# Designs tried in a protein design chat: VHH binders against Protein DOG1-like 4 (DOGL4). Part 2

Target 1, 232 residues: Protein DOG1-like 4 (DOGL4), of Arabidopsis thaliana (Mouse-ear cress) (q84jc2)
Amino acid sequence: MSKMRNLVEEKFLEFYESWVIQLELYLHQLLIAHNNNTMSETELRHLISKLTTHHKAYYTAKWAAIREDVLAFFGSVWLNPLENACSWLTGWKPSMVFRMVDRLRKSRVVLVEAQVKKLEELRVKTKFDEQKIEREMERYQVAMADRKMVELARLGCHVGGESVMVVEAAVRGLSMGLEKMVKAADCVRLKTLKGILDILTPPQCVEFLAAAATFQVQLRRWGNRRHYVTHS

## First folded at step 4 (VHH)

Design k11 (from g01 with T101D D104E; framework vhh_6qgx_2)
Fold by ESMFold2-Fast, scan of step 4:
Structure k11 (fold): chain B 232 residues (1-232), chain A 124 residues (1-124)
Amino acid sequence: as target 1 above (232 residues)
Amino acid sequence: QVQLVESGGGLVQAGGSLRLSCAASGRTFSSYAMAWFRRAPGKEREFVAAITWSGSSTFYTDSVKGRFTISRDHAKNTVSLQMNSLRPEDTAVYYCAAGLDYREFWSGSEYDYWGQGTRVTVSA
């Protein structure tokens, strides 16, 4: 089935396709660095910086787009159904990146005790921040059922100048609330990513980023080959 | 549209040399691993050589080590395979491939783009 797209969806689709291509190129560089084992600390830090900048560019573009149409990010047209099914508040669930960190514990270069302690503290804080966002989303959803919203929904059934304007104002208000929640979730994502990278050594950062990028790229490939995901 | 186009194949006598070239169009492949595979009549496709995106590391199948050299030219967006001391057993169709993941380069499944191949015949 063909999909209808608005201007925000078309622009972000174009951005996202380019962004994913660049992520795959960076993933290649991370895999070379991880398997070679001969890159200097300066070279590894530079590569890590490229990935950090790349992720920040995604959020810069996303926040500009959600200001115009936050609903485009719920069930996004630039994501396949599998990617959409795995989304938590329009992106990856922050605590899930610690599953990538768990792979480092099984790596040939093991984490030292001080790192394990700091990662566990970060995991707990991330989960707490995550649950705080979930509670705020629940409050937002409860507000949808209050008397004012029920009355606005009733007015929306009547096509007319005043009713149309009132409904549009209410939709803008709801969209602004969702924007705030999505930005809050994205801030938890960025803080979690930065926190992990601050705790890890450069070789461990490369391994972590490679694992995360591999998962993202493979999830997209699996979803695009839908018959291997749903009919296995 | 993205294409890889091989050239330089032909007929050569045993002990001779050939240089295969692969030109990319539709985008640059400077950040891609590049590889050469070959398929002899009635045989499966086999790995020949690979070069990393940076050009700093090269990999070869044992039967061509010391005889073949893979190289790349980022300015021309090309990868080349210099084949020296050719043997009748080197007779095959040679394919250029580009991919983002080189960990299992020998399997072929890690390469996203493939050329249509160029024929190399080595007479006894």
Scores: ipSAE 0.000, ipTM 0.102, lowest interface PAE 18.0, mean pLDDT 79

Design k12 (from g01 with S31I; framework vhh_6qgx_2)
Fold by ESMFold2-Fast, scan of step 4:
Structure k12 (fold): chain B 232 residues (1-232), chain A 124 residues (1-124)
Amino acid sequence: as target 1 above (232 residues)
Amino acid sequence: QVQLVESGGGLVQAGGSLRLSCAASGRTFSIYAMAWFRRAPGKEREFVAAITWSGSSTFYTDSVKGRFTISRDHAKNTVSLQMNSLRPEDTAVYYCAAGLTYRDFWSGSEYDYWGQGTRVTVSA
């Protein structure tokens, strides 16, 4: 017995599965580039461009889908439980990528002082934007418990044309508010990603993107193997 | 999904040689880094050797450098470990591992798939 999925969920599930397959193919190319010091700067920039275009395609598809049904992105059916548990406002938490940058410092990445300063400035800005969105979400949740929403929920218990219309208008308003919050979070994600790539050299960008793609692919595989773990 | 099966283990005298092989089934590992780890009796699991997905770079723990050689064959979906000048301290169960990794090839946490292991005993 399968659970029913709405059309937005079915369409985005199909998109996401193909998007992840393409991400794995790009990860393959990033690993080639990382393990081969003979690639030119032009070749590396082309690969980095393919990855940035791929991520932009994700947000284009996501924003079209949330316009139709933003609630599909809270507890997404195309993500496994581990991926959903690691989500912050329907995606990765922007400040998490700086943990990857810090790890690269200890591996093979040699960062000059100017890059370290710019990355720290970007980290502070990203954390500020992240906290601003968290405060907006808190205000949104408080507004849900507002007298008006409690009254509308009460009216929804009474079947009638006027009560149904008023409740549906309120639910639409709630969905629009969530859509605005999700888009704001996605804008912070894209600005953070672009900021890091603008600061790093092409070889460093390849190492960073390989780290990010590896984590995303591994998280999906770890979650898919959850059913084989007999004890927590 | 990926199954890794090790072979080639056995008993050998100090100074002898063994060749371990790891065969992958279920899906290709062409984009995966491959590694060998070992666990000696009463000891923790130790890194031995790793090879990048392309085969362009290899990594070894200090105690086996110059004695062991890791190699791979993409057409056969196999990775091999040629062990020369074996010492009693090389006695262990040897495990094959595969992971989508670009860094820290010596760390077991980077590998998603593991074989069941093959036993190597070196007599003194």
Scores: ipSAE 0.000, ipTM 0.145, lowest interface PAE 13.9, mean pLDDT 81

Design k14 (from g02 with T28I S57D; framework vhh_7aqx_2)
Fold by ESMFold2-Fast, scan of step 4:
Structure k14 (fold): chain B 232 residues (1-232), chain A 124 residues (1-124)
Amino acid sequence: as target 1 above (232 residues)
Amino acid sequence: QVQLQESGGGLVQAGGSLRLSCTTSGFIFSSYAFSWFRQAPGEEREFVGAITWSGSDTYYADSVKGRFTISRDNAKNTFYLQMNSLKTEDTAVYYCAAGLTYRDFWSGSEYDYWGQGTQVTVSS
């Protein structure tokens, strides 16, 4: 059967569609700034600030939504199947952005050795943080298969008043654990993004943000075009 | 309107060289990534090479690595495929393509704009 959207899914779908439209507008400004080299440092800093504020707005809205229904973010209805297939713990994998950073070395403004060293240190730290979260997810999956959880699942098949309450409490507990892991992953994403932007010059920040936004927008277009072709 | 036009195709002996050009109009050239694809008779269209909008990265199919070089000239709104050490299996119609994609990770991905194609024939 077709899944009906709950209130959390409806609200976040409306938010996300508006958020992506604004991201595309910022992407065009970033591409013009990078390719035409017409902006002052003050103008570049202002544009970078708009992008960082935009990403912070996404995580603010996301964390409010996952507090109500974290499972809405696993197989999200506001993402096409290709976007969902490319997700790592409900979002982009932090180590992915260092591949975009590597491309900056031969750009118009080359990276200096001090920046290369700091970026390498950040890459190692980010990978370590990712691995910690992956271990927590593994523990969560093992806990889901725990004998006590299996017993609760069997009780749910033979429902009665108090048994229903016990099962509901257990499910809420599991959802809270999953929420903590998603927030931990998002914290790594934000720390990685901030760390990169703190290391890079404003022109390099614009190039990095343009590359990141281009990939996000294009991934959505690829997935949406496939669905359009299927339905047309 | 947006247009992509290929040139430089033709007949060449095995071991020879050709340079393909793709001249573009109707969009902000410097903001786009560019790719070359080819299609031999009875075969599917295959990826050959790509260059990102910044020009910092190039990507090649394994079959052409070390032999083909993609480049761009933003001042001329043109990008190129330099083909060296040509083999008979390089015989195909070559197509240029443009999109916002900084890297072609996906076989079958749609680019925003395509050229009409130019024939390359490599004789033994």
Scores: ipSAE 0.000, ipTM 0.111, lowest interface PAE 19.3, mean pLDDT 79

Design m01 (from d03 with S103L; framework vhh_6qgx_2)
Fold by ESMFold2-Fast, scan of step 4:
Structure m01 (fold): chain B 232 residues (1-232), chain A 124 residues (1-124)
Amino acid sequence: as target 1 above (232 residues)
Amino acid sequence: QVQLVESGGGLVQAGGSLRLSCAASGFTFSSYAMAWFRRAPGKEREFVAAISGSGGSTFYTDSVKGRFTISRDHAKNTVSLQMNSLRPEDTAVYYCAARTWYLGSYYDSEYDYWGQGTRVTVSA
């Protein structure tokens, strides 16, 4: 392995590689299901359940990893530079999903008025939760910068075992706060995803999940192509 | 100058085993993800298994999970596919592929270098 990675990064990289390839396989199955009018509702629900379980597995692994090293998720080594640049608090921005639903409605998805109303209610709530997290993050960043700068500046002038322990304690405290913020953002992501799937019919869920997976896979491809082209 | 050379294909009866090997040259082996794909008569190329540049991550298509094992040997610059409990449905030409990226992919279009293929025939 590379000296540029710690054990948490190496373990999550191994997980993420397998997770992404499985997502690509699920995307292939979603596209087949979308183009096959003979698939039963039970079969569609089973496929949707596999995708839901797959996303939950990601957050289970992520939360275990951030407990050990939350900063690994800011500039992740398992993501290309484009994926990292497009991240909002270590993942996708929850409200972005509604732009995807709107795009599907224009080209592929026929929604009844009751669904449109529920999706708009969910959109408003999601934006509210998102803004609340952004305000908390701003407060945290100001406090983190002040404490970190003052404490590290003072301790940088005094080398010894006790100074090392004090620095480690301060960094751990800051990391715990950041971990809470990341988990809060992930909870909004999961609630938003579940909310959308609860509103949509099984065929509409397949179309939505296919669109979401397509975007994630294409973003990764665009970023990897850039790296590949510029790599000597 | 990148070359991938496969070996180990042949005829085997159902329930039997084969080990495919792919010798890689012309690049920094550990920087490239590698994969095995197969093409059955009359069908398109399909994903079988992938292994990361470090060898730390592996992924298999559902039909071969528990039966096939992909591995790499950095000292020999080889990728191997150990195939156990072979079925007639596994009959195909097997291709070794390398991606100019550390992480593997399910899609054959993401791989830049390909071997010539080695034929595997499984009798009923």
Scores: ipSAE 0.010, ipTM 0.446, lowest interface PAE 9.8, mean pLDDT 82

Design m02 (from d03 with S103M; framework vhh_6qgx_2)
Fold by ESMFold2-Fast, scan of step 4:
Structure m02 (fold): chain B 232 residues (1-232), chain A 124 residues (1-124)
Amino acid sequence: as target 1 above (232 residues)
Amino acid sequence: QVQLVESGGGLVQAGGSLRLSCAASGFTFSSYAMAWFRRAPGKEREFVAAISGSGGSTFYTDSVKGRFTISRDHAKNTVSLQMNSLRPEDTAVYYCAARTWYMGSYYDSEYDYWGQGTRVTVSA
């Protein structure tokens, strides 16, 4: 397990480094598109499609990795401490993206009443799905304390061969439960993202994606930035 | 202290090849991500390629994918950019940059140390 965990972490770290640099490049393209009122609807849709595909690629890679070691995603080595501190169930909190949507109301790209209503309906549904997952995670943690944790703690006091097999079985059970929970959270993330993009026009989608990517990139930069003083 | 010294620039005909090298000193080479940026006449500095501290991850801007290859040699403390199938639009001053972090970045503002630049001119 330990050896396989190190391999999963190493491979996903390499994937994530390339994925983030590509996101930074896409953010640059989104900011250019946002400031260019002459870009065609076809060109905007192509850029939006690139971002959508990029996010889907992340979840494809993530789900393959969590199948092997879901615990690698709790306190990830490819995320800095600030990114980890802002994480909700191994990723962004779905309802938080509606704060970025709220910024669109103050932009040059006007939201019509029908869009505002659909976005509010989606926000309420997203928050409901989010809270349902939070309750399930709380239930999981309580179950761990009452049964699995007691069994693991008891077995930790014994060095017999029997304890190794029982501990391994218990860890597999815990990992499967966490994998299911993480996938459920990721499904809410993808449904929320798709829902927003389906409601917004292409220029609004570009502005929304630019805001979301800016926040993600800036959070990483804040966590990684160092203050330099005169060296000797 | 940290120094980056570039070499390998010059004049080359379209379709030709050129290899840029950057010798790094004053730091633990594998702890810093390295990148190449360029500035064409009349334009801002733009990203070309990045390589992580370990060398395990590389990234390229779309216009150079399949033509340029970034690599690093930990024994020699060098990062190299192999440029093939050069085009007139590749004409620029190329800069080697180092980030005080393991992972690279698309943004030039995230790099802490810079070389003096080496000029590449591609004739039609």
Scores: ipSAE 0.013, ipTM 0.562, lowest interface PAE 8.2, mean pLDDT 83

Design m03 (from d03 with S103Q; framework vhh_6qgx_2)
Fold by ESMFold2-Fast, scan of step 4:
Structure m03 (fold): chain B 232 residues (1-232), chain A 124 residues (1-124)
Amino acid sequence: as target 1 above (232 residues)
Amino acid sequence: QVQLVESGGGLVQAGGSLRLSCAASGFTFSSYAMAWFRRAPGKEREFVAAISGSGGSTFYTDSVKGRFTISRDHAKNTVSLQMNSLRPEDTAVYYCAARTWYQGSYYDSEYDYWGQGTRVTVSA
């Protein structure tokens, strides 16, 4: 098991390193586009499409990896401690992206009333979906403490290959539950991202994506530059 | 002290090839991500390619993807850039850079050590 986990972690670490550098490149392109008032709608749509494809590639790789070892995503080795501390169910908290939308109110491209209404409706729906997942995770953690952990402890007292197989089956069952919840959270993330991009104009999409990428890149840089000090 | 020395630059006709090399000294080579940046006359430094400390991850800017290959040789403490199908737009001074982190970066400001540069001229 440990070898399988190590391979998943190593493979995803290599993927994530390349993915982040590409995100930095896209952020640079987004910032150029944001400052270029003559960029065509076709050019802006192409850039937005590249970012959308890039994020979809992340979830494709993540879902393949969690199918093999979902626990690798709880305390990920490819994330620094600050990034891990800011994670909600292995990623960004969906409702928090609406704070990036608030940046558009200060931009040169102003939101119209119809967009404000649609964004508020999407925000409410996103928070509802998010809270539903939080309740499911809470129920899972309670069940883990009461029943599954007791079962694992009991089975661990037996000696022999038969006991090992039964424990492995129980652990796989618990991991399937976590996998389902992580994938549900990722679906809310993707639906929220798509919903925002569907409401915004191409220039507004560029500003939104630039804000989101800036936050992600800066959070990583802040965490990487800090001395690691553990406090209770 | 960390030192980076580039070589392999020169004049080549469009469609030709050149191999740039960067010799690194004064650091644990496998712990540092390495990159190539270039600067054309009158322009800012732009990203070309990066390779992680382990060599397991590589990254290229779109304009060179499929034409350039970055690689590293830990035994020789060398990072190389194989440039194929060269275009006049590739004319620039090419710089080797090292980051005191295993992961590369698109941003030149994230690199701590720089070579002096080697000139590449591609004629039409």
Scores: ipSAE 0.094, ipTM 0.620, lowest interface PAE 5.8, mean pLDDT 84

Design m04 (from d03 with S57T S103T; framework vhh_6qgx_2)
Fold by ESMFold2-Fast, scan of step 4:
Structure m04 (fold): chain B 232 residues (1-232), chain A 124 residues (1-124)
Amino acid sequence: as target 1 above (232 residues)
Amino acid sequence: QVQLVESGGGLVQAGGSLRLSCAASGFTFSSYAMAWFRRAPGKEREFVAAISGSGGTTFYTDSVKGRFTISRDHAKNTVSLQMNSLRPEDTAVYYCAARTWYTGSYYDSEYDYWGQGTRVTVSA
């Protein structure tokens, strides 16, 4: 069976393609800034601001798209299979970024005690918010199999005028529930990202953002390359 | 065998226009993102513009945004770069590149096929 792309999928695919190329350009600028010890704090803050604006643009576009078709974000056509396999509620898992912060601490980034304390507080809060969403997602999935939903599904298989309207209402309700959960997960992502950037100094922010963007870009590259052999 | 052949380079005065073309053969053109890169004398290869396999998404480096337009013609298997308001700083050898993926990339290392280049010289 062939899967056709709808208008929402096509529109977001075009957006995401340009968004990723811009991220690659910003990553290049972050790596140059990381290797250049002469950049002023003002210049570093400007670069960090470009990245935060870029991520905000992604969520603005995503939330507009999920309002129209949230299911497009489950098994997204603009993501390769590897990217889709690594998704948690249509995006990165918030607690994962603290592993990146830990990597930076062990390599070359020296954090003062006050920063360490604030990062630990943020990590605990992020994990709590993440687990709360996971429990809500579990309850949502269990509700899909309850007696009432089974009854609605059976009505949809029956020949009758009312069956179509009942099925359409049920599907709309399911989509609205998923939209709410995806937005909740995205809010945790944005709060976690902003929290980390608020705690770190500008040079530390550049190194963190470079690590995060490198991971995102490399994951996409590795997934894309599996479609052909390099010597072919 | 995949081949990319550029044309349209030449000499032009500052403020003038040139249209570069790249003829692609040996592959399914619409499955590949295409890009233009340039190398100025004494410098490394620099990204200029990219167009997706579908042709819907275009991306430009800041220095050419608003002046250059990348486009593709699936019927002719060509990608073109319309260069307007040319500056002496645009003087370079321009290369056409193809990526075996529908999304373009800022990185030249992501492109699998390259043309031989066409020279553009912009006089002050």
Scores: ipSAE 0.120, ipTM 0.633, lowest interface PAE 6.0, mean pLDDT 84

Design m05 (from d03 with S103Y; framework vhh_6qgx_2)
Fold by ESMFold2-Fast, scan of step 4:
Structure m05 (fold): chain B 232 residues (1-232), chain A 124 residues (1-124)
Amino acid sequence: as target 1 above (232 residues)
Amino acid sequence: QVQLVESGGGLVQAGGSLRLSCAASGFTFSSYAMAWFRRAPGKEREFVAAISGSGGSTFYTDSVKGRFTISRDHAKNTVSLQMNSLRPEDTAVYYCAARTWYYGSYYDSEYDYWGQGTRVTVSA
């Protein structure tokens, strides 16, 4: 088990390193596109498609990894402490992206009334889905506390292999519950992202994706700078 | 102090190959991500390739993908760039860079240490 966990962590670490560098490259392309009035709608759609495919690749790799070891995604070794502190159920909080959308309204991007209405409907739905998952996590945490207290008491009284089997069964059950919740959270993330991109025009999509990627990249940089004095 | 020394540059005809090497000293090599950047005359510094501290993750800019290979040798404290199927557009000064962190980056501003550069000229 422990060896399988280390293997999953190592494989995903290698994947994530390449994935982030590619995201930085795509961010560079998005910023050029945002500042350039000469790109056609076809060129913008192609760039948006590359970002969408890139995010889908992340979730494909993530779901394969959590099937083997979901706990690797809680306090991930491929994320710095700041990134881990800002995580909501192993990733970004879906409602956060609407803050990026609000900044588009304050910039030079004009959103028509129909788009504003659809974005508000999506915001409400996303918030509802988040709250549902948060309630499930709260129930899970209560169940974990009950199990830990019972098993802590049992562990103090038993020294045989029977205790090991009971603990292994409990951990397996906890892991399956976490996998289900993480996948549910990821589905909300993907539905929210797709919903926003479906509502926005290609130039608006480029500005939105640039804002989102900028925040993700900057968060990583801020966290990494904290460690430069201790790890180099 | 960290020092990076590039070698292997030169003149080559289109379709040819060159291998660039960067010798690193003054740091725990496996803890630092390494990268190659290039600057053509009259242009800004452009990302070419990066490799993580472990060597397990590599990344390439689209224009060199499939033609260039980045690798590192922890025993020799070197990072190498094997350049195949060279094009006139690859003509540039190539720089070795080190980041004071395990993971690479596309951005030159994220790299703390730089070599002096080695010139690559590809004739048509």
Scores: ipSAE 0.110, ipTM 0.631, lowest interface PAE 6.3, mean pLDDT 84

Design m06 (from d03 with G104A; framework vhh_6qgx_2)
Fold by ESMFold2-Fast, scan of step 4:
Structure m06 (fold): chain B 232 residues (1-232), chain A 124 residues (1-124)
Amino acid sequence: as target 1 above (232 residues)
Amino acid sequence: QVQLVESGGGLVQAGGSLRLSCAASGFTFSSYAMAWFRRAPGKEREFVAAISGSGGSTFYTDSVKGRFTISRDHAKNTVSLQMNSLRPEDTAVYYCAARTWYSASYYDSEYDYWGQGTRVTVSA
C-alpha cells in the first residue's frame, strides 16, 4: 500500500505542478483581457472555455488518483502547508468563491439586479450543500471510529494472515467511503463554479476567474515564501 | 553565491536547431525549480519552459510545445533547452532562472536567480 501511495503522490505531484503553471499562464491572459477592453465577445468566450476545460482536467486527474489512493489528498505533498491548512475536504471551500463574486460589485463591470438575485440564491444553495456534506463527514468519522475500535480490538487478540485480511478489508471500506465524500464535495465545487459562470456575462466571467486564479496563485506564493524546500 | 551561466546561443536559419545549456552552482540542485525565459527585441520577458526540482515535471508555453525540450542533469548540475524547428519568432535573448522552491512558476517575478542571457538569432 505504501508503494501505491508513493506512486499516486508522485504522479499527481507531476500533474499538479504542470497544472498550476498553466493556471498562472491563463491568469496572465485573463488579466490582459480584463485590462484591454478591445477583446471581442468570441475571444472572451474562448478564454473562459480554456479555464473551464483546465478545471475539468484537474477533476478528471484527481478522481482517477483518489480511486487509487484517496488518502494522498489529505495533507497533500504537492501543496505547501498554508494551502493544506486552507483546504476543506481536499480542495477549496465552495462558499469562499462568493467572496470573489462580491469583488465584482465594486469593479468596472456592473452586476444587474437579476444577476445579484440569482447569485444570492446560488450562494444559499451552495452553503446548504456544504453543511450537508459536513454533517455526512461527521457521521462518517463517528462510524470510522467505531469500526476502527472494533477491528483494533480484534487485532489485539489475534496475529497472522487472518488479522491482515481483516485490517485490509476495514481500510478498503474506509477509503471507499472517503472517496465518495471527496467526490461529493468536488461535485458541489463544480456546480458552484458552473452556476456562477452561467449567471455572469463574458467580461464578468473573465474578472471572476481572474480573481479566483489570483487568490489560488497568491495563496501558493505566500506559503512558498516561507522558503519551504523539499527534503526528499 | 548562487550563479547561473548560459551557453549555446548563436545564429541559425529557420528550421534549424540549437541546444542551450545553463550551468548552476552554489545550491542544492534538486531543491530548485529551473526555467527558461526569453526577451525578444522591443518586448517583455516571456516564459518558455520550466522543470521541477526533481526533473519529473516539465511545462512549455504553447508556441514551443513539441519543438523545445527542457531537461536537467543532476550529476552535471545543468539544465538544458533543446530547440528544434526554430522560427524567426524565436529570436530573443534566452535566460535561465532558478526558484528557491521545488515547484516551477510561469511568472518571472517568482525566480530568485538569473543568468546573464544567451542570444539566439533565427534568420528567415
Scores: ipSAE 0.205, ipTM 0.653, lowest interface PAE 4.4, mean pLDDT 84

Design m07 (from d03 with S57R; framework vhh_6qgx_2)
Fold by ESMFold2-Fast, scan of step 4:
Structure m07 (fold): chain B 232 residues (1-232), chain A 124 residues (1-124)
Amino acid sequence: as target 1 above (232 residues)
Amino acid sequence: QVQLVESGGGLVQAGGSLRLSCAASGFTFSSYAMAWFRRAPGKEREFVAAISGSGGRTFYTDSVKGRFTISRDHAKNTVSLQMNSLRPEDTAVYYCAARTWYSGSYYDSEYDYWGQGTRVTVSA
């Protein structure tokens, strides 16, 4: 198990570093598109599609890795301490993207009343979905502290043969529970992202995606410069 | 103290090959990600390729994927860019850059140290 975890972490670290550099490249393209009003709607749609595909590729890789070792995503080695500190169930908190939406209200791009109302409805729904997952997480934590699990942990201190299999089965069960919860959180993330992009026009989508990518890239930069802040 | 010196530029015909080299000194080579950027006449600097501090991970811009290969030699403290199937649009001054972090970046502003550049001209 420990050897399997190390391999999953190493493989995902390699994937994630490449994924982030590609995100930085897409952010550059988004900023060019935002500053250049000569791009056609077809060209903007193509760029938005590339970003959407890029995010879907992340979740495809993540879910494959989680199936092997979900714990690799709690305190991830491919994230710096600041990125890990800002994580909610192994990723961004879905409702936080509405802060990026709020940036659109201060931009040159005008949101019509119908869009504002749909975004507010989506915000409420997203918050409701988050609270449902938080209740599931609470139930999971209570289940981990259950008397049966405490007994299994006690057996792990004096285990032999058959008892090893029982403890391993229990740990596998806990991992499956975490996997389901993380995937549920990722589904809320994807639904929220899709919902926002479905409400916004292509130029507004470009501005939103640029804001979201900028935040993600800057958070990584701040965390990577931690030693300068500490020593300066 | 930190110094990057590029070499290997020159004139080559379309379809030809060139190998650029960058000699690094003044820092712990394996701790720094290295990259190549280029600037074409009349254009801004653009990302070409990056290699991690460990040398195990590489990243390329779409226009050079399959044609260019970035590599590093820790014993010689060098990073190289092997350029194959060169096109006229590859004509540029090529710059070696180092980042104070083990992973590369698409953004030139993320790199702390820069070489003076080596000129590559690809004729039609």
Scores: ipSAE 0.023, ipTM 0.559, lowest interface PAE 7.3, mean pLDDT 83

